# Designs tried in a protein design chat: VH-VL binders against A disintegrin and metalloproteinase with thrombospondin motifs 9 (ADAMTS9). Part 31

Target 1, 201 residues: A disintegrin and metalloproteinase with thrombospondin motifs 9 (ADAMTS9), of Homo sapiens (Human) (q9p2n4r1735to1935)
Amino acid sequence: LPQNCKEVKRLKGASEDGEYFLMIRGKLLKIFCAGMHSDHPKEYVTLVHGDSENFSEVYGHRLHNPTECPYNGSRRDDCQCRKDYTAAGFSSFQKIRIDLTSMQIITTDLQFARTSEGHPVPFATAGDCYSAAKCPQGRFSINLYGTGLSLTESARWISQGNYAVSDIKKSPDGTRVVGKCGGYCGKCTPSSGTGLEVRVL
Below, E stands for the ipSAE of ESMFold2; O stands for the ipSAE of OpenDDE; V2 stands for 0.75 times the mean of E and O plus 0.25 times the DockQ between their complexes.

## First folded at step 21 (VH-VL; framework fv_modakafusp)

Design k15 (from g12 with heavy chain Y54W S104H, light chain N31K; at its last look DockQ between E and O 0.02; V2 from the best seeds 0.00; counts 0 for: pae O 14.0 > 2, off the site)
Fold by OpenDDE, look of step 21:
Structure k15 (fold): chain C 201 residues (1-201), chain A 120 residues (1-120), chain B 107 residues (1-107)
Amino acid sequence: as target 1 above (201 residues)
Amino acid sequence: EVQLVQSGAEVKKPGATVKISCKVSGYTFTDYYMHWVQQAPGKGLEWMGWVDPWSGYTDYAEKFQGRVTITADTSTDTAYMELSSLRSEDTAVYYCARRGYEWHDAFDSWGQGTTVTVSS
Amino acid sequence: DIQMTQSPSSLSASVGDRVTITCKASQDISKWLNWYQQKPGKAPKLLIYEASNLQSGVPSRFSGSGSGTDFTFTISSLQPEDIATYYCQQYSRYPYTFGGGTKVEIK
């Protein structure tokens, strides 16, 4: 059985983009092969829960007084805030790129991402410039359930920026992660510069 | 036992839309592609398109592009083929057929077919 | 698109006869060709996949050969239950295309 999309081409003579069964770390996984007409096809994982539970957001509202955290930290889009944070955006994901050699999600690949607002936001990334009072509003969500993959313990996040704070929750099985990130201005990104490490369940 | 059970015969007027269902059982719906094939009376088989029930990814034959929509409902293990702007030439038997994810896989299981008659 | 030319369009043979059907592809499709049997009023049934592999449960009197552009389907000894129309199908690339079919009858 092929272990990557290039081997699918070699072994099966396939040239069409689509889902294929690949042998990954001893398990059969469905992988979407893109660019199969090229010499360097890429592997993607289709997210079962799609856009609804796989998204990244940089929140665009900013408090007039950055020393406050109103509403006990709850988001209020009707707040008396500045709405001029140009880095704001919202991206959702149907597929995510995976490097099968390193077993990492390439979070910066946005080929199958949809940006509905503002600027594109990488996978597993969130941020804002809402407040300097530990009041994060940016959100990201990851749901790998049904893909056969889960995040490893090595999959971690770092907070970057001024007064940056993050509240990230990971499920015990590593298939679900949600996070709130922000600062003045701040964000959270995967700690690894190469991606987000995953394992086969 | 693997089964693909299609909805019943349809009679439509020109310009109408028909939606045929293909409910599967005996296997994991999302482990196979679902294809649709048209067969006009006394004619051969013609491939229409396919859907990946897992991802929702689709591809259609050019002949039907713009008129056909293939979908999959994983909650009910049912694939659908919708054909709009029907014309007399669309009178045919339509089959759903599953195909494995390996390149060498063929249409190893078929629905019983659904007859669609388009007449004024 | 890849055109599949199937011949003959129809044939009549006696029980026990050897039946041969040919399928020619307009371009090289390697071994990505299937053969199906369709009986009147029924859905097609897979007989041969990947040019020469016999589908599980299919009688050994059915066989396939060929690669590239020329393919052959054979019934070594025609049986009464083999009355059907047979189709070749390429799946080398989309769109998938079928041959025109060969109607096999018994004399």
Scores: ipSAE 0.000, ipTM 0.515, lowest interface PAE 14.0, mean pLDDT 92
Fold by ESMFold2, look of step 21:
Structure k15 (fold): chain C 201 residues (1-201), chain A 120 residues (1-120), chain B 107 residues (1-107)
Amino acid sequence: as target 1 above (201 residues)
Amino acid sequence: EVQLVQSGAEVKKPGATVKISCKVSGYTFTDYYMHWVQQAPGKGLEWMGWVDPWSGYTDYAEKFQGRVTITADTSTDTAYMELSSLRSEDTAVYYCARRGYEWHDAFDSWGQGTTVTVSS
Amino acid sequence: DIQMTQSPSSLSASVGDRVTITCKASQDISKWLNWYQQKPGKAPKLLIYEASNLQSGVPSRFSGSGSGTDFTFTISSLQPEDIATYYCQQYSRYPYTFGGGTKVEIK
């Protein structure tokens, strides 16, 4: 059985992009193979819960007074805010790229992402420029349920920027992660040391 | 052309206060953060703190907290760094440097530096 | 605070030589590392941002690489005008910190 998309091409003569079953760490997983007409096909995981539960955001509102954390940290459309943060963006994901050699999600591959506002935002990242009072508004969501994969417990996020904070919540089974991240200005991203590692369930 | 022009050299006695100006031109002053960096003779660079000229928000490195005040005057497009209770070890060149709002922005423009000498 | 360990502290090389400077971070800073050049009596000048991107107007003989904690700065063919002190700087989070500097001289 093939262990990557290149082997699907070689062993089965396949030339079309699509879902294939691969042998990954001793188990069969459904992997979307892209670029099959080329010499360098890429492996993606189709997200069962799709765009609504898999997204990344850099929030675009900045408080008029950045020393505050109004509404107990809740987001409100009627805040005393400006919508002028130039880095703002929102990306949602139907599929994510996986490196099957390292078993890491490649968060910067946006081939199967849609950016509905502003700049593209990598998978598993969030940020804002909302408040210096540790009041994060940017959010991301990961839902791997039904893919056969989960994040390992070694996955970590690093915060960057002025007064940057993160509130990361991981499910016990590693299929669900949500985060709120931000600063004045700040964001969170997966640590480059361990990446965003997954395991086969 | 972006320019950051600092005030001239200062000679001070211990315990005095120095106030250095950094006048900008060639860009919108409130679109960038302004940072200050100290370089003692023969030493490396040390970050002092910053101001957001738009909001007036500031933060300082712990080493300088309580002695440094960084301000911005948007009517003159000028940032200021004031260092009080001067010591001989404050003898240094002081730089202003701008940084964009983006978390990935670098210090892309620097002032020419202001030499402060603290001697009895 | 993130400590930046830069080596060597000084070096001497001939015109045309390849020069390599390293910078190690005490914590993962991803790619958020700048390189500056400072000539005697002058302000620092940004050469490289995001570990590997050349700033506009910087000659292509300068390059940078690395991510995480280990970073390298290279001058592929040293020129007389490259006599300077070079600094790395992390900007992953405050306080921003600089390496101790590398003084590059021509022998």
Scores: ipSAE 0.054, ipTM 0.594, lowest interface PAE 7.1, mean pLDDT 90
ESMFold2 (binder alone), look of step 21: mean pLDDT 92; pTM 0.929

Design k16 (from g14 with heavy chain E102L S104T; at its last look DockQ between E and O 0.47; V2 from the best seeds 0.00; counts 0 for: pae E 5.7 > 2)
Fold by ESMFold2, look of step 21:
Structure k16 (fold): chain C 201 residues (1-201), chain A 120 residues (1-120), chain B 107 residues (1-107)
Amino acid sequence: as target 1 above (201 residues)
Amino acid sequence: EVQLVQSGAEVKKPGATVKISCKVSGYTFTDYYMHWVQQAPGKGLEWMGWVDPYSGYTDYAEKFQGRVTITADTSTDTAYMELSSLRSEDTAVYYCARQGYLWTDAFDSWGQGTTVTVSS
Amino acid sequence: DIQMTQSPSSLSASVGDRVTITCKASQDISNWLNWYQQKPGKAPKLLIYEASNLQSGVPSRFSGSGSGTDFTFTISSLQPEDIATYYCQQYSRYPWTFGGGTKVEIK
């Protein structure tokens, strides 16, 4: 059984993009192979819970008074806000790219993402420019349940920006992560030192 | 074209105050933070502080806290940096610099610099 | 505060030489590092953002690499117009801090 999409193409004579079973770290995983018409196909994992559970957001509202954290940090449509953060965006993900040699998610590959507002936002990232008072509103969500993969315990997030703060919650089995990230302005991203590593369950 | 145009050189005595302007054109002034950076003769760059032109919110480096005031006037699209209780060590070139955030939080545009000389 | 240690403080090289400048951060800053060029009598100019991405209009002979605490800036083939002082700058956490600069001259 092939161990990457290039082997699927070479060994099975396949030329179409689609789902294939690959032998990864001794287990069968269903991998979407894209670019099979080329010499360098790419490996993607189809997210069973799809776009609704896998998204990244840079929130677009900024408080008129940035020294506050109103509503005990809850997001409200009727906030005293300006809707003018030019870096804002929302991306949701049907599939994510994986490097099968390193077992790392390639967070910046947006081939199977949809950006419904503003600018593209990489997988597993979030931010805002809402408040200087530790009041993060930007959100991301990761749900790998049913893919056969989980995040390793080495995954860490680092915050960047003025008054940046993050609140990251990871499930014990590594299949779910949610984050709230922001500042004036601030964002969070997986640490480049640890990356976003997965293991086969 | 994004332009940041600073006021001209100043010569001051110790204990005086200087106020430097940075007039902006080619973009929406309230969309970007404005920073100020000091460069003493033959030395590197040192961050002084910033202002959000929309809200007027500011923050200052500890070294300058209590002596620096950074403001923004949205009616003229002009940022200001005022440094009081001047010392000879404040002799430097002062830059305004725009913080971009569409693709990075780098200083993507700089004023031409304003030379301040403090001498008795 | 995150301290940025930049080396060397100055260098002299011939046209066509490969030039390498390093910055070391006192703490992990991921890839949140910029490189600026400052020609004599001029304001700094952004060359590289996020450690390795060339700013639009910057010649391809300039490059950057690194992550975490150790970063490298390279001019692959030094040109006469590259005479300048080069600065790294972290923007991971307040306050933003610069390296001490590297003055590059043609010998």
Scores: ipSAE 0.150, ipTM 0.668, lowest interface PAE 5.7, mean pLDDT 89
Fold by OpenDDE, look of step 21:
Structure k16 (fold): chain C 201 residues (1-201), chain A 120 residues (1-120), chain B 107 residues (1-107)
Amino acid sequence: as target 1 above (201 residues)
Amino acid sequence: EVQLVQSGAEVKKPGATVKISCKVSGYTFTDYYMHWVQQAPGKGLEWMGWVDPYSGYTDYAEKFQGRVTITADTSTDTAYMELSSLRSEDTAVYYCARQGYLWTDAFDSWGQGTTVTVSS
Amino acid sequence: DIQMTQSPSSLSASVGDRVTITCKASQDISNWLNWYQQKPGKAPKLLIYEASNLQSGVPSRFSGSGSGTDFTFTISSLQPEDIATYYCQQYSRYPWTFGGGTKVEIK
């Protein structure tokens, strides 16, 4: 069985993009092969839960008074805020790129991401410029359930920026992660800088 | 053209207070953070603190906490750095530098610097 | 505080030489590192931001690389106008900290 999309081309003579079964770390996984017409196809994982539970957001509202955390930290889009944060955006993901050699999700690949608002936001990334009072509003969500993959224990996030804070929760099995991140201005990103390490379940 | 123009050189005695101004032009004052950096003679750069001109929010390096006050006057597009209880070690060139609101923005524009000399 | 160790403290090279300066952070700062050039009697000037991005208007002979704790600044071909002190700066965590600087002179 092929272990990557290039092998799919070699072994099966395939030239069309699509879902293929690959043997990855001893398990058969369904992988989407993109760019099969080229000499450098890329591997993607189709997310079963799609856009609803796989998204990244940089929140665009900023409090006039950054020392506050109104509404006990709950988001209120009708707040008396500045609404012009240029880094703001919302991206959702149906597929994510995986490097099968390093077994990492390439979070910066946005080929199958849909940006519905503002600027594109990388996978597993969130941020804002809402407040300096530990009041994060940016969100990200990861759901790998059904893909055959889970995040490893080494998958971590770093908070970056002024007064950056993050509240990130990962499920015991590593298939689900939800995060709130922000600052004045701040964000959270994967700590490796290259992606998120995954393992085969 | 973006310009940050600082006030002139100051000579102070120990224990005195100095207030340096940084007047900006060529951009919207409240769209950028303003930082202050100290450089002692023949030495490196040291971050002192910053102000958000829009909100007036400030924060300072621990070394200068209690002696430094950074402010912004939006009516005149001018940032200020006030340093009290001056000592000989405060003899240095002081720079204002702007930073965009993006978390990755660097200090992309600097004032020309203000020399402060503290001597008996 | 994050300590930035810059090396060498000074160097002298000939026009056209490749010049390399290193900066090491006491902890992981990702790519939140900037490089500044300061000519005598002048304010610092931003050359490189986020470890490897060339600031607009800066000559292509200047470059930066690295991530995490180890960073490198390079002048591919030293020019007379490059006589200056160069500083790295981390802005990952308060307080912002600078390297000790590298004085670059021409032989």
Scores: ipSAE 0.706, ipTM 0.868, lowest interface PAE 0.7, mean pLDDT 95
ESMFold2 (binder alone), look of step 21: mean pLDDT 92; pTM 0.926

## First folded at step 22 (VH-VL; framework fv_modakafusp)

Design j1 (from g12 with heavy chain D59Y Y60V S104G; at its last look DockQ between E and O 0.03; V2 from the best seeds 0.00; counts 0 for: pae E 14.6 > 2, off the site)
Fold by OpenDDE, look of step 22:
Parts: sequence; C-alpha cells; structure tokens
Structure j1 (fold): chain C 201 residues (1-201), chain A 120 residues (1-120), chain B 107 residues (1-107)
Amino acid sequence: as target 1 above (201 residues)
Amino acid sequence: EVQLVQSGAEVKKPGATVKISCKVSGYTFTDYYMHWVQQAPGKGLEWMGWVDPYSGYTYVAEKFQGRVTITADTSTDTAYMELSSLRSEDTAVYYCARRGYEWGDAFDSWGQGTTVTVSS
Amino acid sequence: DIQMTQSPSSLSASVGDRVTITCKASQDISNWLNWYQQKPGKAPKLLIYEASNLQSGVPSRFSGSGSGTDFTFTISSLQPEDIATYYCQQYSRYPYTFGGGTKVEIK
C-alpha cells in the first residue's frame, strides 16, 4: 500500500489529483494528493468540518484606547476603535498540508485556504493589535475530527509581540483546538521547535 | 546599528536558479518581517513577498509564485530569496527590507541590494 | 491589485524651490502610504510613513499629507542632496505596490 502520493503515482499509475487511501503509521488514511501531474505531489488532509471550524484570524480592530479591555473582552463591531489594521485577515481551511515524514502540519501552505477578508493567515495562527490590556481578539480554530489525526501533546503555541497574550484550549483527544491571541500587536503561532505535530488515532 | 548585508552580484544563465542572502545585525532577527523588492534596470520598485523569521511563514506575490522561495535562518540571522527558472526579465537589483510587526511600520531598513544579471 | 499613480514622472527645479509630488491610489488605502527616497545606485530610504509621519532622522523639509486615495509629498526647500527618485508605496493590501517614481533633478 502506498505511503505517500508519490508512491500512489508509482503503484497505481495515478496522475490526477484526488483523495487516496494511504498507509500512514499502520493505518489507512484518506489523503488528498495534489500535483499528481508532477514528480513532487503533496499530501493534504481534507478537513471534515471545513471552513466552519478551521480558520485563522488576525483581528483588524484597534481600540482608540489601547489600555482598555472593554465589554469584558468580548468582541463588538461597534467598539470605540479603528478598523484599519493592515495585517488583518481571515482565512478558512478546507484542506491542510501534512508532511508525512515528520507528521507535521505545514501551517504555511495555503493552497486550499480561502481568505475571505484581508490578508492570508497561516493555519493555527491568530493575532491582533486590539489592546495592550490582555484583551486578545484574534481567533483560530482547528478541528481534525474525522480525519483520523490528532495533535500530539507536544504541540504548543508561542506568543509573540508587544503585550502578547494567548488563551488556547485543546480537547483531551487532541482533535479540537481553539485559541484567542492578540496584543498590541501580538500573535500566536505553533512553536517552531515542535511544530504542529499530529498522530494517527 | 541596524544592518542588512546582502550577498554579492550574480550572473546566471536563463533557466538557472539564484539564491540571495540577507544577513542582519544590530537587532533581533525574529522581531521583524523580511521583505524582498525587485527593481529592474531603470525601472521602479516591485514588491515580491516576505518571510516571518519567527514563524517561518511566507507570503509571495502572485506574480512570483511558483518561482520564488523566501526563507529565514534564525541560527544565522539570515533571510534568503531564491528565484528559479530565471529569465532575462529577472535581471534586476533585489533588495531585502525589514518591516516591524506593528501597524504603520514601514520598510525602515534596507539591504544594499544584489544585482542579478540573466543572460545567455 | 492597488495601482499607485505617481506624478509627475520627472521634474527639474532650482535649489530652494518647493517641490510637490502626488500619488493616487486606485482605491482607498486610508493612510497606509509611505514615501521613499532612492539615490542612484543606492537602496531606497524611508522618509515618510503612514502618509504624514516623518521618519526619525529625516530633515523637516520633507513632508507628506493625504488620506484615502490622494496623497502629496513635499520638499519645502529643495537641496542639492535631494537629487533622487522618490516613490510612494501602499501597504494597505497585498500585494504591496509602489508608484512609478518621480525623478527629481536640480536645474
């Protein structure tokens, strides 16, 4: 059984992009093979819940008074704020790139991401310039349920930026992660040391 | 003192690949985005993309997608821009330029530029 | 993409003259506009950021104004060392885009 998309080409004579069953760490997983017309196809995991629960956001509103955290930290579009943060954006994900060798999600691959607002945002990443008062508004959501994968315990996030804060919650089974991140300006992203490592369930 | 020092001039044949480096000093490499800008002879400036040395995330302008790879090596405080499948029109000076993470930040520091000449 | 139309493409003025360069954006970019000076054989140098903020260390004779789509760069009193090409640059949206440049010469 093929263990990667290149092997799919070799063993099956496939040349079209699509879903294929690969043997990954002893389990059969459905993997989307992209670039099958080339010598270097890439492996993607189709997210069952798609855009609704797999997204990354850099929030674009900036409080007029950055020392405040109004509304008990709840987001309001009618806030006393500017809506002009140029780095802001919202990206949702239907598929995510996976490195089957390292078993890490390549968060920077946006081939199957849709940026509905602003600038593209990497997977599992969030941020804002909302406030310096520990009031994160940027959000990210990961839902791997149904993919056969889950995040390992080693998966962690790092906060960067001025007054950066993060509130990240993981499900016990590692299939669900949600986070709020921000600062003045701040962001959170998967640790470069550990990456976004996944395991086969 | 903030310094961005780029690698030397390159002469390449069409179809070849060039990799330019931009080594920084005088500041924390991971505190700024590193952008790349192209300037053809006698022409204006064209933005190519950036890398976030902290996360490794990159964004490349659509025009250069598929041919440009921007990377950062935090162990050496060096950013790289690799351009493949070189064409004569890729003959240009290439600049690295840093930009802060905060809104309003501009390209406040530039490398000295690297001339790339593509000719048969 | 946001097109930046810069005018004039070139100008010649005398020392001490007031020089004005305009930059028009194809869409509203708020105040997310920078002005750079580039001397021959050198890298661009930041002069103005966020449309009107003077970069640290830049002479006060340089200024910028505008918001939305229309922007103006001004040299209140042109000096010999100001011979250069000046560029506006928007960073409201990707891809970042530059104006075509204005070559400033001394008569």
Scores: ipSAE 0.014, ipTM 0.545, lowest interface PAE 7.6, mean pLDDT 92
Fold by ESMFold2, look of step 22:
Structure j1 (fold): chain C 201 residues (1-201), chain A 120 residues (1-120), chain B 107 residues (1-107)
Amino acid sequence: as target 1 above (201 residues)
Amino acid sequence: EVQLVQSGAEVKKPGATVKISCKVSGYTFTDYYMHWVQQAPGKGLEWMGWVDPYSGYTYVAEKFQGRVTITADTSTDTAYMELSSLRSEDTAVYYCARRGYEWGDAFDSWGQGTTVTVSS
Amino acid sequence: DIQMTQSPSSLSASVGDRVTITCKASQDISNWLNWYQQKPGKAPKLLIYEASNLQSGVPSRFSGSGSGTDFTFTISSLQPEDIATYYCQQYSRYPYTFGGGTKVEIK
């Protein structure tokens, strides 16, 4: 069986984008091949649980007084805050790009993302500019259930920025990750040293 | 309303095989992993493994490997657990349990249980 | 395997009493711990997930706390319908393991 989308073109004579089964690390994996009319097709994983469970957010509100963490860190519609953080955005994902040679998710490929507010936000990232009191409001969510993939234990996040904090929670099987991230201003991203590595279940 | 309805009680001899069904309703079967849990008489709970009905992938706890097969049939929205080479120690109630989408791996819905009695 | 040690194995208390059950993990499990209630002849029911989060539809008299290796489950005011066996369960690593259970009775 083919091991990438370029082999699908060569071995099966396929010329259209779509879902194909590939042999990856000795196991069968369903991959969406995009750009099949070109010499540079790309491999994507369709997220079975969709964009409601797979999203990235940079929260747009900033506290009037950044030295506080009101409501015990909970998000409130009636906060004493203003929506003026220029980096804010919300992206949700139907598919994510994967490099099948390295088994890395390419978090910055947004071809199958929908940005419903503000700027595009890469997969698996979150941030804000809400508070200097370690009060993160930005959120991301990863749900790989049904894709045949899980995150490896090597995947980790780092916080960047002034007063940056992160709270990252991973399920034991590596299929779910949620994070709350932020600062004044701060974000969390997958570590460049580990990347966002997956394995075939 | 989410429901997990298991097949009825079974009495088996040592060395036999039992296959328990767990039919679901009230949710999309392929959206949730299905787990199986053993409870021996007067004992606690023991986790056996899971199936992902969407992909067909499974995991079986090492204690049960070689004897347990966990499957799903998406045409009938039914999960199955098959336990072979039965021993008297396998006398237990067996539960199917759905892993919820709640943050974490919690079992938010359970079948009513299936009693398996292994007697020599 | 991560062993979960649950205490006490049984207890009796009066209606309205505060009931406390503890669960100790043999290794650090962060907060990856659930609590279940099992009434006689019934399947287990999820009460608490992630150590402290109350499942939808569960009365607020139930609560959980702890992280790392030491966890506590509390019924703030015991009711007659709370007669059951309670189990903790870790999900930090395979195999998932349960505590031995705590049988709660009304005296």
Scores: ipSAE 0.000, ipTM 0.459, lowest interface PAE 14.6, mean pLDDT 88
ESMFold2 (binder alone), look of step 22: mean pLDDT 93; pTM 0.943

Design j2 (from f15 with heavy chain S55D E102P S104G; at its last look DockQ between E and O 0.48; V2 from the best seeds 0.00; counts 0 for: pae E 10.3 > 2)
Fold by ESMFold2, look of step 22:
Structure j2 (fold): chain C 201 residues (1-201), chain A 120 residues (1-120), chain B 107 residues (1-107)
Amino acid sequence: as target 1 above (201 residues)
Amino acid sequence: EVQLVQSGAEVKKPGATVKISCKVSGYTFTDYYMHWVQQAPGKGLEWMGWVDPYDGYTDYAEKFQGRVTITADTSTDTAYMELSSLRSEDTAVYYCAREGYPWGDAFDSWGQGTTVTVSS
Amino acid sequence: DIQMTQSPSSLSASVGDRVTITCKASQDISNWLNWYQQKPGKAPKLLIYEASNLQSGVPSRFSGSGSGTDFTFTISSLQPEDIATYYCQQYSRYPYTFGGGTKVEIK
């Protein structure tokens, strides 16, 4: 069985983008091959839980008074807020790119992402410009359940901004990570020193 | 369309204070952070600090802490940088720069620069 | 503070040459890095944001790559109007810091 999309093209004569079974680390994994009409196809994993459980957000509301953390940090429609943070965005993901040699998720590949508001936001990234009182509103969500992959424990998030705060929660099996990140103004993203490494289950 | 217009060159004596203006047009002043950057003659760029024109919140680089004051006047859409206790090493060009989009913290619009000369 | 080590400090190249400038951060800054061009007597101009994204209106001969600590800026075919000093700048943490600059001249 082929071990990457280029081998699928070469060994099986396939020329269409689509789902193929690859042998990865001794196990079968369903991989979406994109760019099969080119010499350099790319490998993606289709997310079983799709857009509703796999998204990245830079939150667009800013408190009128950024020294406060109203509602004990809960997001509310009735906040004293401006919807005016121009850097805001929301991206959701149907597939994520994976580097099968390193087993790393390529968070900046947005080919199979949909940006429904504002600017594109990389996978596993969140932020806001809401409050200086450690009251993060930006959210990201990762759900790899059913893909045959889980995150290793190596992943770390780096924060940007002097008021940046992050709260990252990982499930024990590594298939689910949720985070809230923000500040005035702050963001979090995976450290490139650790990356977002996955393993085959 | 976006324009940042700074006040003219100044010559000052050591110990004096300078206040540089940066008048903006072509965008909503309160929606963007305004940064200030120093460039000494023949040297690189050095970040001084920023102001949020919406509420006046500021933060300064440690090197300038205690001598710099950055402010914003929303009635005139003008940011100001004031540097006190001037020394000869403060001779430089000073820039205002807007933090731009689509991702914050890139300076996508700059003022033309204001030369400050500090000499006896 | 995060130090940005930029190299070379100056270079001369012929029109049409490929020019490469590097920046190295003293700690991981992810992709929070910008590149600016400053022509003599002018204010800096943003060319590249987030390490690799070309600012609108910037010619396609300019590009950036890298993440973490090692970043590269490339001019694929040097033009006479590219005479300038180029700076990298990190924005991962305050204080924001710039590389020392690379002066590019035509030989």
Scores: ipSAE 0.007, ipTM 0.528, lowest interface PAE 10.3, mean pLDDT 88
Fold by OpenDDE, look of step 22:
Parts: structure tokens; C-alpha cells; sequence
Structure j2 (fold): chain C 201 residues (1-201), chain A 120 residues (1-120), chain B 107 residues (1-107)
């Protein structure tokens, strides 16, 4: 049984992109093979819940007064804010790239991401320049349910930036992660020390 | 083309105040943080502080707290660094450098530097 | 504050040599590290950002690696124009801090 998309080409004579069953860590998983016409196809995991629960956002509003956290930290479109932050963005994900050797998600691969607003944002990443008063507004969501994968216990996020703060919640089974991140300016991103490592359920 | 052009060399007496300017062009002034970096003769780089040109928000290194003031004039696309109560140890080259949004970035553009000499 | 320990403080190598500079952070800074080149009498120039990304226009002989606390800057084949002092810089949190610098000379 093939263990990667390159082996799919070799063993099955496949040359078209699509979903294939691969043997990964002793389990059969459905993997999307992209670039099958090339000698270096890449493996992707199709997210069952897609865009609705797999997204990353850099929030674009900045408080005029960065020393406050109005509305108890709740986002409001009518805030006293600068609202034309061009570096902001919102990306949703239908598929995510996985390195089957390291079993890590390649968060910077946006081939199957849709950026509906602003600039592309990597997977599992969020940030803003909203406030210096511990008032994060950037959001990210991960839902791996149905993929056969879950994040390992070692998967962690780091905060980076000025007055950076993060509130991240991970489900016990590691299939669901949501986070609010931000600062003035700040973000959260998977730790490069551990990566966004996944395991087969 | 992105340019950061600083004011000319300064010679000051101890106890005096110096104000250095950094005029930018080639990009939107308010879309980048502006930082100031000190470099004493033959020494390394030392971060002094930064300003957000959009709202004038600042943060300073502890070493310079109380003596440094960083400002931004959006009408002229110019950042300023004022250092008071000058002492001989403040003799250095001072650089302005921009940093990208939103979460911090590298100093991808620098001014040419301003030499400040403090001597009695 | 995050201390950046850079080594060596100076080195001399021949043209074509591989040059390696290390930078150690006092705490985990992920990949929030930049490398700069400063030639005499000039402002620093960004070479590497986020530990391993080559800045646009920079020759491919320059590279960076590392994450967490240990980082490496490499010149694969030293050229005469590479005579400069090199600095690492963390921007994981304020205050931003630089390494002590590495002066690179040619024998």
C-alpha cells in the first residue's frame, strides 16, 4: 500500500490529482495528492468542515486608544477604530498540507486556502493590532474531525509581538482548536520548536 | 523606492538636548512602525524604542526611559528622536529603521544614520 | 530582557571559505530572528528574516537556520564584498535586542 503520493504514482500508475488512500502510521487515510503530473507530488488533508471551521484571521481594526479594551473585549464594527488596515486578512482552508515524514502540518502552504479578505494568513495563525490592553481580536479555528488526524499534545502556540496575548483552547482529543490572538501588534502561531504535529487516530 | 533620510550630524555639550529627524518616502508612513537604534563608536547595535506613526504610541528601552522621546509627524512623513540630558556615553550614530505590520517584522529599511557627538 | 549571545566576536577567513556565525537566545524566541550585515560607515542591511528566509536581492550564499534558542548564520563561500560586521536580532518581544556582532575579515 502506498505511503505517500509519490508511491501512489509508482504503485498505481496514477497521474491525476485527487483523493487517494494511503497507509499512514498503520492506518488507511484519505489524502489528496496534488501535482501528480510532477515528480514531486504533495500530500494534503481535506478538511471535512472546510471553510466554516478552518480559518485564520488578522483583524484589521485598531483602536484609536490602544490602552483600552472596550466592550469587554467583544468585537464591534462601530468601534472607535482605524478600519482600513490593509495588512489584515482572512483565509479559510479546504485542504491543508501535511508532511507525512514529520507528521506536521505545513501551515504556510495556502494552495487550497481562500483569502476572502485582505492578505493571506497562514493556517493556525491569528493576530491584530487592536490594542495593547490584552484585548485580542484575531481568530483562528482548526477542525480536524473526520480527517483521521488530531493534533498531538506537543502542539503548542507561541505569542509574538508587542503586548501580544493569546487565548487558545484545544479539545481533549486534539481535533479542535480555537484561538484569539492579538496585541499592538501581536500574533500567535504554532511553535517552530515543536511544529504543528499531528497523529493518526 | 523606499527611502529614510535622516538629519545631519550634531555636536552637543553635556546636558544639552538633540533632536534627530527621519523623513520617509516611497511608502505609506503610517503602515510601518518606526524604530530608533543607537550605535556607539566601535560598538554594536542597541534598540532605543519605537513609535507607531498612526497614533503616536511609543515604547522605549529602559536604558533611555525618561530621556528619550520619539514622535511622528504624519503631515511631513517624518519621525523624530529627541534625547535629553546628553552625556559623553551618548556619542554615537543613531539610525531610524522601519518595521512592517502587523505582528512585528524585520528592519528592512534604514536611515543613513546621524552622528551625535557629546563633548565638553 | 532576552539576551542574544553571538559568537564568535570576530573571525578571519579566506575567500571561498565557509563562514558560520551562531546566535543564542536566553529564552525561546521561535523563529523571530533576523540577521543584518553592516559595512563600515554604513547602515545595517537586512539579510535574513524569520531565521531562515533570504531577503529579496540578497545573494544565495547567505543563509540562516535554527529555531528556539540556537541559530546559525552561514556564508557558504566568503567573498571580498562580505567584509562586514554581522548582527542577529530578536523581535519575539520588546525590548528588541541584538547580538554583540561578528566582525568578518578576509585573510
Amino acid sequence: as target 1 above (201 residues)
Amino acid sequence: EVQLVQSGAEVKKPGATVKISCKVSGYTFTDYYMHWVQQAPGKGLEWMGWVDPYDGYTDYAEKFQGRVTITADTSTDTAYMELSSLRSEDTAVYYCAREGYPWGDAFDSWGQGTTVTVSS
Amino acid sequence: DIQMTQSPSSLSASVGDRVTITCKASQDISNWLNWYQQKPGKAPKLLIYEASNLQSGVPSRFSGSGSGTDFTFTISSLQPEDIATYYCQQYSRYPYTFGGGTKVEIK
Scores: ipSAE 0.019, ipTM 0.583, lowest interface PAE 5.0, mean pLDDT 92
ESMFold2 (binder alone), look of step 22: mean pLDDT 92; pTM 0.936

